# VH-VL binders against p56860: the designs that were tried, part 13

Target 1, 255 residues: p56860
Amino acid sequence: MMTAEVRTPEQGGGPLTTEPRAPRSAPGHADASAPAFGPETDPRDIIRWALAAHPDLLMPSAFNLNGVVLLDLAAQAGYRGEVVFVDTGYHFPETLATRDRLESRYPELTFVTLNAGASPDDGQTPPDLYASDPDACCAARKVDPLQRYLKEQGPSALLNARSRDQASTRADIPFVEEGGARRRVNPLAHWTREQLEAYAAEHDLPVNPLYFDGFLSIGCWPCTRAVKPGEDARAGRWAGKGKTECGLWQGENKL

## First folded at step 1 (VH-VL)

Design r4 (framework fv_rovalpituzumab)
Fold by ESMFold2-Fast, scan of step 1:
Structure r4 (fold): chain C 255 residues (1-255), chain A 120 residues (1-120), chain B 107 residues (1-107)
Amino acid sequence: as target 1 above (255 residues)
Amino acid sequence: QVQLVQSGAEVKKPGASVKVSCKASGYTFTSYAMNWVRQAPGQGLEWMGWINTNTGNPTYADDFKGRVTMTTDTSTSTAYMELRSLRSDDTAVYYCARVYRSGSYYFDYWGQGTLVTVSS
Amino acid sequence: EIVMTQSPATLSVSPGERATLSCKASQSVSSNVVWYQQKPGQAPRLLIYGASTRATGIPARFSGSGSGTEFTLTISSLQSEDFAVYYCQQYNNWPYTFGQGTKLEIK
């Protein structure tokens, strides 16, 4: 069984280490079609629809700018499900500190950290796999643990923080996406980076400090650099490796 | 065998700046963040900030923003901390200390310390 | 920021006795607490991390316990080399903060 740190919405909560989670029973889900969403739709309305259609909705997050904005909007819309983070052993200290600040700010939510306390030397994955094979590193440390957890929990849909302006590969993402193992809902698909920044500032959200150093997309520290003016926002991820997406959203590995 | 070796003691006048170095050996430099912690005579430990050795990006404690700069030279596995506009109350021993970057943020190895004395 | 408060400020004990040092966090820090030992003229030395895990090379007489907001460092059968200042630190929430220290002195 997978081990996890879980913080529940009980008062006095902090990151708690628990025994391996028992899988939830497979829930029924609402078979509802999406309303007509457009460029003026409030993301909270998309989230409310998703909650009604998919009561078993889960929210994976890497706690980047998009992730923290989505989390705040979801909490406002009544989301009380799990926020799932994978500790790859290669996160920046700033990313883990941002997670801790979010856990303190949203006591009403359950935060799940998969493989909590992961280190670069886990006894199974080669310590330098990130340099020699970033795809294998992403699969072993992020994609595989998340897919295993999602298989155990069996949600009918995921709430994602993806936006169309993040990368050329994301330019055409719909608000509601079919295919793969489950439905994916992208409430922020139509929001720009400027709108996300303004929202975060107005609501004093805990944003990863690396964002202000030009890290417009934050992943594992060995494969992330600040972007240069004119570069795609995800150009800093897997720099020099010929890769712009983690296996989470690619073909057979779609969640 | 992990070692962090710091530059020697400095005596500075008020208003001057000081730059302390910390040379790392015995491990992969970019796998650990480098922290700077100071200790005034007879006082406790005060965290000043840290630097991401992979990206070169620093994060500073609020009390030091605007007058501290942290940098690294990965080719020599050396971290630097420069403190400007020195005051008498900046007299302290300055330490570098490494932090395992991925989910364990305790300081497992420390430099020997650099005494900086600020006097007129 | 989380405030770490250590008590007592000074603890006077004799060699061979047991010493118990306290560290209190202003809010829950789970088990993410570290203890350091500092001798005069020396850099701090890592003793215990994760509230209760001894670092490599640390003698068994040092033990840590606690979770949430209350933590203790215990030194059984004190030796002469153990008289030093002890600091706790939390690494649960950024910025990571130190206690003010407890001085262990010979009675």
Scores: ipSAE 0.000, ipTM 0.413, lowest interface PAE 14.7, mean pLDDT 78

Design r5 (framework fv_rovalpituzumab)
Fold by ESMFold2-Fast, scan of step 1:
Structure r5 (fold): chain C 255 residues (1-255), chain A 120 residues (1-120), chain B 107 residues (1-107)
Amino acid sequence: as target 1 above (255 residues)
Amino acid sequence: QVQLVQSGAEVKKPGASVKVSCKASGYTFTRYGMNWVRQAPGQGLEWMGWINTYTGNPTYADDFKGRVTMTTDTSTSTAYMELRSLRSDDTAVYYCARDYYGSGSYFDYWGQGTLVTVSS
Amino acid sequence: EIVMTQSPATLSVSPGERATLSCKASQSVSSYVVWYQQKPGQAPRLLIYYASTRATGIPARFSGSGSGTEFTLTISSLQSEDFAVYYCQQYDNWPLTFGQGTKLEIK
């Protein structure tokens, strides 16, 4: 049985509880066709539709700018499911601090932190894997733990913070993706970075402070650098490794 | 059991530099940020800056930019704060304080403080 | 920078009474306010974070409240060891800023 650190709405400011995660009770959800969403659709309307169609909806988040904005919009739309974060052992301390601030700001939500399992507390081992094989590192420390959890919980759909302007590989993602074991819903598919930044500022959302240091796309510290003027927003990720997308999304038909 | 143990009191002349150490124990050093806060005699608390113990990147308050350097030695779980071009008004107790998971949060554990006296 | 203003500068109360300490921010800091207690010759001690969450080991007589720009620390049934200086601090934005402190003293 997988162990996870969980903060529930019943907890105050006490420490996170590490516990074995019980398999989620299978909900009876009705089949629902995705409506035609457009460039003017409010993301909250997409989220409300997703909740109605999939009461068992889960939200994986890396707490990047997109993730923080989606979390706020989801909470406003009535989302009360789990926010699932994978602790890869290689996150910047700023990312973990952002998670803590979000947990405090949204006490009505349940936050689940999945541990990579094999990672030592020091986050140092194995440093060789991320340097020599970023795909294997991503699979072992993010994709595999998340896939194991999702298989155990069995949600019929996921709420994701992807937007079309994040990378060329995301340029035409739809609001609702079919195929594989579960649907993926992308309420922010049509939002630009400018809209995300404006929303975060307007609503005083806690954002990762590394964005103020020129990190336009934040991942694990071994694979992230600040971007230069004129570079793609995700250019700072996987620096020197020829990778533009995490393997989490490459096998979507199998998830 | 978390402990932050700082180096002993220092007496310096104006224009000198001082380097205060803060040795951490009882937790994984690189999972938490380290802040430096000072307090002049009879005065309140003043934030000087913080260092990301995982990346080694410091962030300094504007009043201390150009005079302060914050560093870490991960092998000894020790943080350092060096203040240069000391003035008499730099006389203060200097504290290191652990930032819960890093940047821009609250300080859950504090060092005992290091008195730095600057006089001729 | 965000300015934190504490009032009163000094509060004189008797043991067993209730003390209420105020902290005001020059702009909204949501709930990102922390309270510390400092006794003479000692480092500050964490009391309350996220405006109202009591830190581990802190007695139930300490409570925090507020959001936005107005924050309060309340100490019910004061004990002799509670007479100290109390500081609020915001952690919504850099630079991190402290109030000037409220000295709680025996009347």
Scores: ipSAE 0.005, ipTM 0.414, lowest interface PAE 14.7, mean pLDDT 77

Design r6 (framework fv_rovalpituzumab)
Fold by ESMFold2-Fast, scan of step 1:
Structure r6 (fold): chain C 255 residues (1-255), chain A 118 residues (1-118), chain B 107 residues (1-107)
Amino acid sequence: as target 1 above (255 residues)
Amino acid sequence: QVQLVQSGAEVKKPGASVKVSCKASGYTFTRYGMNWVRQAPGQGLEWMGWINTYTGNPTYADDFKGRVTMTTDTSTSTAYMELRSLRSDDTAVYYCARGLWYYGMDVWGQGTLVTVSS
Amino acid sequence: EIVMTQSPATLSVSPGERATLSCKASQSVSSYVVWYQQKPGQAPRLLIYYASTRATGIPARFSGSGSGTEFTLTISSLQSEDFAVYYCQQYDNWPLTFGQGTKLEIK
């Protein structure tokens, strides 16, 4: 049971409700092999396959550019499951405003904000924790709440917005990942940043305004800076720490 | 629609206490910290402290420790700042302002003038 | 505590001109500087955070730059509504500290 702020289609842009989330019974696993997807495959076709194979599919999102584009494509493909966001207490105000705009634009989707209202206890980022143990900070504020929710809900698969164009560590991600607690589906694996930007502009999607100020990869404010021309998009994440991935996608914390 | 509305002006004698309220509306109260900033007539801004509205834990500037108390009432989305042992140089406009530590204060109350005189 | 020093105390400029306001920190604050605008009888308004990032709704004529100990707020093509007092503030360490302010007045 987890406390969450939820906006459902029934609420129609009204006040958000904070309620305990009861565990969702597992409907049974889909034991279907993924079809062969290629560079020309429409992401909506990948999403439609995922929905058919995994009716209990959930979509975690940090509402970055990829996440915004995935939301629009998923809504078009018939996705009506939960969009799950973790309130770490350290998000840029622009990120929270982007989430609010997306909730208004996609009333057909259910938005779940875990740990709604989270704030730093000491009023400042613990520099020692970020400098000496950024994994622990990421796990406590983002990974742990998400993992607890996923354990309680028990989805057989997750819909992720990752693409091969985001970083060298993501260059080889497949459309469907096996292993860990559940399948991960990456409908945007083959899309470039240029394609994502063009799609968002063409469809007038709510994009985090920090992207226009040189933030190519947006996370929590203690771990994010504007990227200089020619730097890797994730160079702004954990600047000076030699790390490009949060524990969300690593080892025992892999979703 | 996001708004912070403060209590009205007060006149106090030296040695008295004052308690200023700040009622929030149009957003989820516990998502932003609440700062208290004062400004003496013709002077600049002075940060007094902030309170984490989710945990209720305050942090005070050293100059105000021991005579300031910051509290919240989540059920009414209201923050309070009480300043004790008032001196004439405490005469100032007192502001509440919501903020996150690293982004500055994006929404401010209208200010409460506290005048301390004999 | 970190001391923030603004200069000049008063800057007299004509509408349509460019204004450049300075803010210096007594020790490095990295990019953790915020700029506010305050008009007479009003509460301060957030302009820029993280030294150079414009807050939502702030016109493009406002820009911030700098890092470490030296910071600048620039207002290009001054409009009549821009004549106000401007404050810088650091958030690198407790307590939060403001500069003394720069008053921008019409020449």
Scores: ipSAE 0.005, ipTM 0.441, lowest interface PAE 11.5, mean pLDDT 78

Design r7 (framework fv_rovalpituzumab)
Fold by ESMFold2-Fast, scan of step 1:
Structure r7 (fold): chain C 255 residues (1-255), chain A 119 residues (1-119), chain B 107 residues (1-107)
Amino acid sequence: as target 1 above (255 residues)
Amino acid sequence: QVQLVQSGAEVKKPGASVKVSCKASGYTFTRYGMNWVRQAPGQGLEWMGWINTYTGNPTYADDFKGRVTMTTDTSTSTAYMELRSLRSDDTAVYYCAREGYSYGYFDYWGQGTLVTVSS
Amino acid sequence: EIVMTQSPATLSVSPGERATLSCKASQSVSSYVVWYQQKPGQAPRLLIYYASTRATGIPARFSGSGSGTEFTLTISSLQSEDFAVYYCQQYDNWPLTFGQGTKLEIK
């Protein structure tokens, strides 16, 4: 069984375990058409549009560079919804520390940490599944808990930190993806790694220190390594497994 | 400065239980996982399991499942390891160890707790 | 589980000499290998992590190398304080596993 926890800075940063929430009532949101966004569009304008079209918008985050930049831009644009993090039991301590620093910096936001009842931390999921079957590990520890939470909450759209610059599989992602159970909004689709790094530096954002030590894409520790010169930024994630992203995005049409 | 201070040595009879504590200081307790490793006299290191200090959820090595329990008390920054149904071959020094900047290697260790199981 | 095998079990060397300790994994662990030093009556001390990254405060004479299944710890110009037991450990996959140790002793 999944457990959810809500953390706020005022609570001392400690985890608060809650029972699974009742599903949201079906929203009365119209299916608003997205404006024509382009290479010069300010991500905050995309976020403001998404908030107007989808007041129940949720933001899943792994607190990588993209996620931290999106969180800051979203807060500036008026986002006050949930920031949803999946604790797989395999996160680097620096990732958890980055989350704690973000909670302190954005007290206006609600941070939700999801723990899977089938995670290795509960003794029910074998730890070696992560190395031998990254798809099954990803589903059990990240995708499945998030999918269950999204079914319970029923948001009409998700705010995602994906950019076209991250991997070849993401080269053509649109700003707004339609289809399936919910919309997916990618305000950073057109931003480059250089723009993300410059933004984070200019705004003194808490970036996971492992990013600057050659971990360009930070995931769970068993399959994350520093990238070599010339490798794809996500090569450090799923090292030797041939997978550049978790199945999180593969199942969105069914969420 | 980071320190892990463990409880003192224990002598137990076969079939008893022992609970070892590990008090952390000098860092934010919930930002780093805590591992438990034992070492029988003159032998090598054996990993027993770890606990996610943020969630309180433990993961145990197969050899110890069913007779070990790992817990934390975040208000006192203390981790605990209880081993039940003690056997003579459980005689060992038991260490708590903090994971480093990434999961799985241990940057700080407690001083160790000798548990003797005899007679 | 991944088995870590260290060799030799005991290495006898003189102060000032170079020591090379071996650690082999039963399957690839990429660079997720850590080395510890343990002196009698003491807890292990972190030396090297991520196969070749020296921990804070560890002298430059300690170096690590390797990837995949074969790893080495090298101690150049041995000091008297370096005579101890050395353990390797993999952290690529659970369960975490240690080698059986190499005892470095005075010749």
Scores: ipSAE 0.006, ipTM 0.412, lowest interface PAE 14.7, mean pLDDT 75

Design r8 (framework fv_rovalpituzumab)
Fold by ESMFold2-Fast, scan of step 1:
Structure r8 (fold): chain C 255 residues (1-255), chain A 121 residues (1-121), chain B 107 residues (1-107)
Amino acid sequence: as target 1 above (255 residues)
Amino acid sequence: QVQLVQSGAEVKKPGASVKVSCKASGYTFTRYGMNWVRQAPGQGLEWMGWINTYTGNPTYADDFKGRVTMTTDTSTSTAYMELRSLRSDDTAVYYCARKYYDFWSGYFDYWGQGTLVTVSS
Amino acid sequence: EIVMTQSPATLSVSPGERATLSCKASQSVSSYVVWYQQKPGQAPRLLIYYASTRATGIPARFSGSGSGTEFTLTISSLQSEDFAVYYCQQYDNWPLTFGQGTKLEIK
């Protein structure tokens, strides 16, 4: 279903159907109840609902495959808020190049880069907390800067690119998560990796070229390795550390 | 319009090397990986490997490691595949084929026209 | 290495009939299967990816189905231009591997 009246150059008579069939929560109200979303729901309809319920919506992104797909779908759905990226100081050059291509492709969006404190100036950084304690490094270089920014901005909800097939810890995420400091919306919860890859290819989206070198999950270079065939995609980010998720999602005090 | 245009047919003696080119046009060269697939006369398709066009990093199938080198020239949007120490059973049509970014998702949406390499004494 | 086995090697059918081509993987490849069409003297052409998704420009008479180890390509009403060799390929595991092909020929 469409949410607005649309007239296209190809349409001779009348607009497309625009109203949702069932009543939804009043537009602009924080804590509005979500409609019943299901496996056939277009992610753009979930995004449009989120925008109506939360005009202050923000979208954090690491510019992985999920993030790139969500960004395109959000732009199509009318999202014009901030896309927030944390520069940890340890991203692959390819990740930063992907961000630059996305900024050029979506000039209608506002891209915000948060710089982690004490980032190295060159590529020859001495051994870091990241190698000895990835959780503490994740908190210092990604989670804490993002959490401070979100506290300062005070959004009532976040638009996230999480999907159920990314890892066992995400297998049962809902489309709308309540609780904690703010609501989280997962428009891609029901999408598979195959659907994400097909969408990105069909829409010529900029994707990190390191995916082609066997990096199915792209993170910071000190902890990323190429995955072996048949391994979980997340395995490459935390090789040898036994961790498949950044501390961003581990506690109520996080996002 | 996306096009992959390959160099012309080659006839080589056993022990020689051959270098096939694949010139891309109609898209941003570095956004897609380039694969190489060969087909011996009357036989099926055999994947040889691929190259990341942005990083220049190649990955080779085990049967070709040590004999194949894949390179790119981004200034001309051209990929190259060089096969060394040619044997008579290397006689085949060699194709370049593009793949969107994901090493494990290997569908090829556009193919070059093929280059026949004949290896005979 | 995952072995892809296609059957039959040759399928003889008449125009207007339905053709069903099979592809079996030696182990589960989930939905990571591609189908290509190759006409004499031409490069392969992408038909179906992700087991059942038609590529852009491919006629609706082509459909793919299956998951795990058993995959099928169906052509619902054969046209004269459909007589070609068809290859399946898996991309769930490295190295990428192709079936040996099924030749669709006019009866």
Scores: ipSAE 0.007, ipTM 0.442, lowest interface PAE 11.1, mean pLDDT 76

Design r9 (framework fv_rovalpituzumab)
Fold by ESMFold2-Fast, scan of step 1:
Structure r9 (fold): chain C 255 residues (1-255), chain A 119 residues (1-119), chain B 107 residues (1-107)
Amino acid sequence: as target 1 above (255 residues)
Amino acid sequence: QVQLVQSGAEVKKPGASVKVSCKASGYTFTSYGMNWVRQAPGQGLEWMGWISAYSGKTTYADDFKGRVTMTTDTSTSTAYMELRSLRSDDTAVYYCARDYWGSYYFDYWGQGTLVTVSS
Amino acid sequence: EIVMTQSPATLSVSPGERATLSCKASQSVSRNVVWYQQKPGQAPRLLIYDASTRATGIPARFSGSGSGTEFTLTISSLQSEDFAVYYCQQYNSWPYTFGQGTKLEIK
């Protein structure tokens, strides 16, 4: 069962209602051509363009460093749409605390938490799936709830916090991705980890404290470990499995 | 042990309505979506629409908007598809098919319900 | 809507041979393509999803490939039970659309 807990600006903070969300109609403008963006383009200008072209724009976020920086820039650019977070049942308490701090800091935004199920021990997902099949666990707990929500809402585009500096598999990510079910906009595609860290520090953004304890890429606790010096930032994800990204981004991007 | 069991064959006159049922068992009904697909004799498969068994939200193919209504009854784990203003070219086998765990491909199908529309 | 076009309409192949079936989308569907097998009087059966992932219980002789607009289903060593109609379908966007089918028959 997928449910949504929603915190809206008019209702004063915190998760208020667990409810299914109505599909969002595409209001048009999806056919607007993307401008030629480059490394010198202010991410806020990319976000403003995306909002004008896609008034139904949604922002999925795992509230990692990239997600926190994008959220701040999006709020500055006038984004007032939904920030969609998937509660996998396997998040570190620090990740959930980071979400709570962000909800408090951005009262003008609507935060939606998608529940993957009451607990990892449900009738649809084997209780030990994370140990026996981490890829299937990622799909059932994270990818599937998000894809289902996006199918129900029907946004014409997504605002994503991906950057080329996160992993070798992301080295060539464009600012605007066509193809797949919907357009994807990556305003931070050209940003480095150093730029993201400097921005977060300068603006006193809530960041996951595990990030500073050697967890350079933070996901579900069964699939995350501290990174050793010299390892790729995502080396702590799916350790020993030969995988650097969730199935969400396999092949051509689906979302 | 997942099963989708559909109601029996129907014979209808032009202008009538038909309501096909699809009873699900062997899984948590509200955790999946249900699709309706039809196949005219000797023809290919045609998608009609989708319903969330959790929320009741629907998406219909353009050719069926205004004539189709999809519903679910959670207490009986049953999905329904009602097609109104039947025409002879609505003669087809109608299938229900489950979305697999949010992945949107159809992993289990009902056995099909033949609907014949004739004068 | 996205139009899915399958070719050939009919493919005649001998048992033990390799069969290759084509599916083309009118616009990019990423890897969001699924293949079904249908025998006379039966509901379709899931074979391949996400363009190349074999469904549980499907023999290794079935494989899928492709992305964007061109997709292929390959059956590497045809068995007698494999002679059926095969349909591709995209689930990239609403409405979901099927190809018209390829009938695989004995030569």
Scores: ipSAE 0.000, ipTM 0.394, lowest interface PAE 17.8, mean pLDDT 77

Design s1 (framework fv_siltartoxatug)
Fold by ESMFold2-Fast, scan of step 1:
Structure s1 (fold): chain C 255 residues (1-255), chain A 121 residues (1-121), chain B 107 residues (1-107)
Amino acid sequence: as target 1 above (255 residues)
Amino acid sequence: QVQLQESGAGLVKPSETLSLTCGVAGGSFSGYYLSWIRQPPGKGLEWIGEIYHSGSTSYNPSLKSRVTISVDTSKSQFSLKLSSVTAADTAVYYCARGRYYDSSGYYFDYWGQGTLVTVSS
Amino acid sequence: DIQMTQSPSILSASVGDRVTITCRASQSISSWLAWYQQKPGKAPTLVIYKASSLESGVPSRFSGTESGTEFTLTISSLQPDDFATYYCQQYNSYPYTFGQGTKLEIK
């Protein structure tokens, strides 16, 4: 069984809660079509459209630079839904500290940490699975808990912080992805790393400090390294393993 | 050689605001988290909160409603305000530099000498 | 909040002794634990970080180990300068929390 910590707006200045959640209400919207978004579209306009079409939106986040920028833009656009983080037991302390700073800065949002307090030795998965089978480790500790939560909550769409310039595998992501169990919305698809950095600096956002040490894409510590000049931002993820995505965004089990 | 030094009034009346400043000299002010930590006489250490040179803050939830930490990068200093003080707030107050660029993150490598603040009428 | 419990609260020892003090976290903190030394009337000073990494300038007689949620600080051959109160600190999650301290005193 999965455990979670929830920090709600009514408890935004107070302690985390692990209380049972009420099921989400059915969405009140039919199949709204996506407008034609372009290179000059303000991400907040994309988010506002998504909220109108999908009042039950959820935002999964790993609190990387993109995630922090999206969170700020979403809050400005009126997003008041859940921000969902998966505690894999292998996060850098800097990542968990960044999450805690964001929870303090955005008391109007509900933060959900799945498998809160997870440890590398959970008694269920082999402790060295990350080295021998990174795909199985990612599925068991990140993908499966998130997919289970999303099935339980039943949102009709997700906000995610992917940008086209993060990796070659992301070069063609649309602003709105149809199909599957739910719609996916990428308000930052057209933003560059330079624009994200400028926005974060201008608004003094709490960015994971490892970002400034060359960790341009931050995941679990066993599979993340600082990128070298000229590498894709995600090159530090799963180094030497022949993958750039955890499997969350591809195939039959796609989020 | 990094040096941190606390300054401020050593006596504060109950219900008033405790105000302290930490000067940072001899080293990097930017790129580090700077914290306030207190120690009541004869007791252990309690983390109050931290600030980054950009002004971004995190506070101990037990003190969050009463604490404000601010930074003045032009003077290489940061300050603590703790409102509505009581006798329970009597403590030695330390400022400390958090080391987060090193692989260990958020542990305290340099501390000020500490300043005793007594809350008394 | 994560509770850090130190044991013993007071440890009496003689110069030349091997001494070990323990710190236990109420939940997993990985290796994100530091040890500080505090002499009477002075600020704490960093001894160990990341559970087992010796801070630059600290004598090699100090070492740290970890096993699950239990952490130890060991001084292999106690010197007069080592009599102090020692605190552990977790920095895995907010708020940062400290142990209650172990006072190392002369037998």
Scores: ipSAE 0.000, ipTM 0.376, lowest interface PAE 21.4, mean pLDDT 77

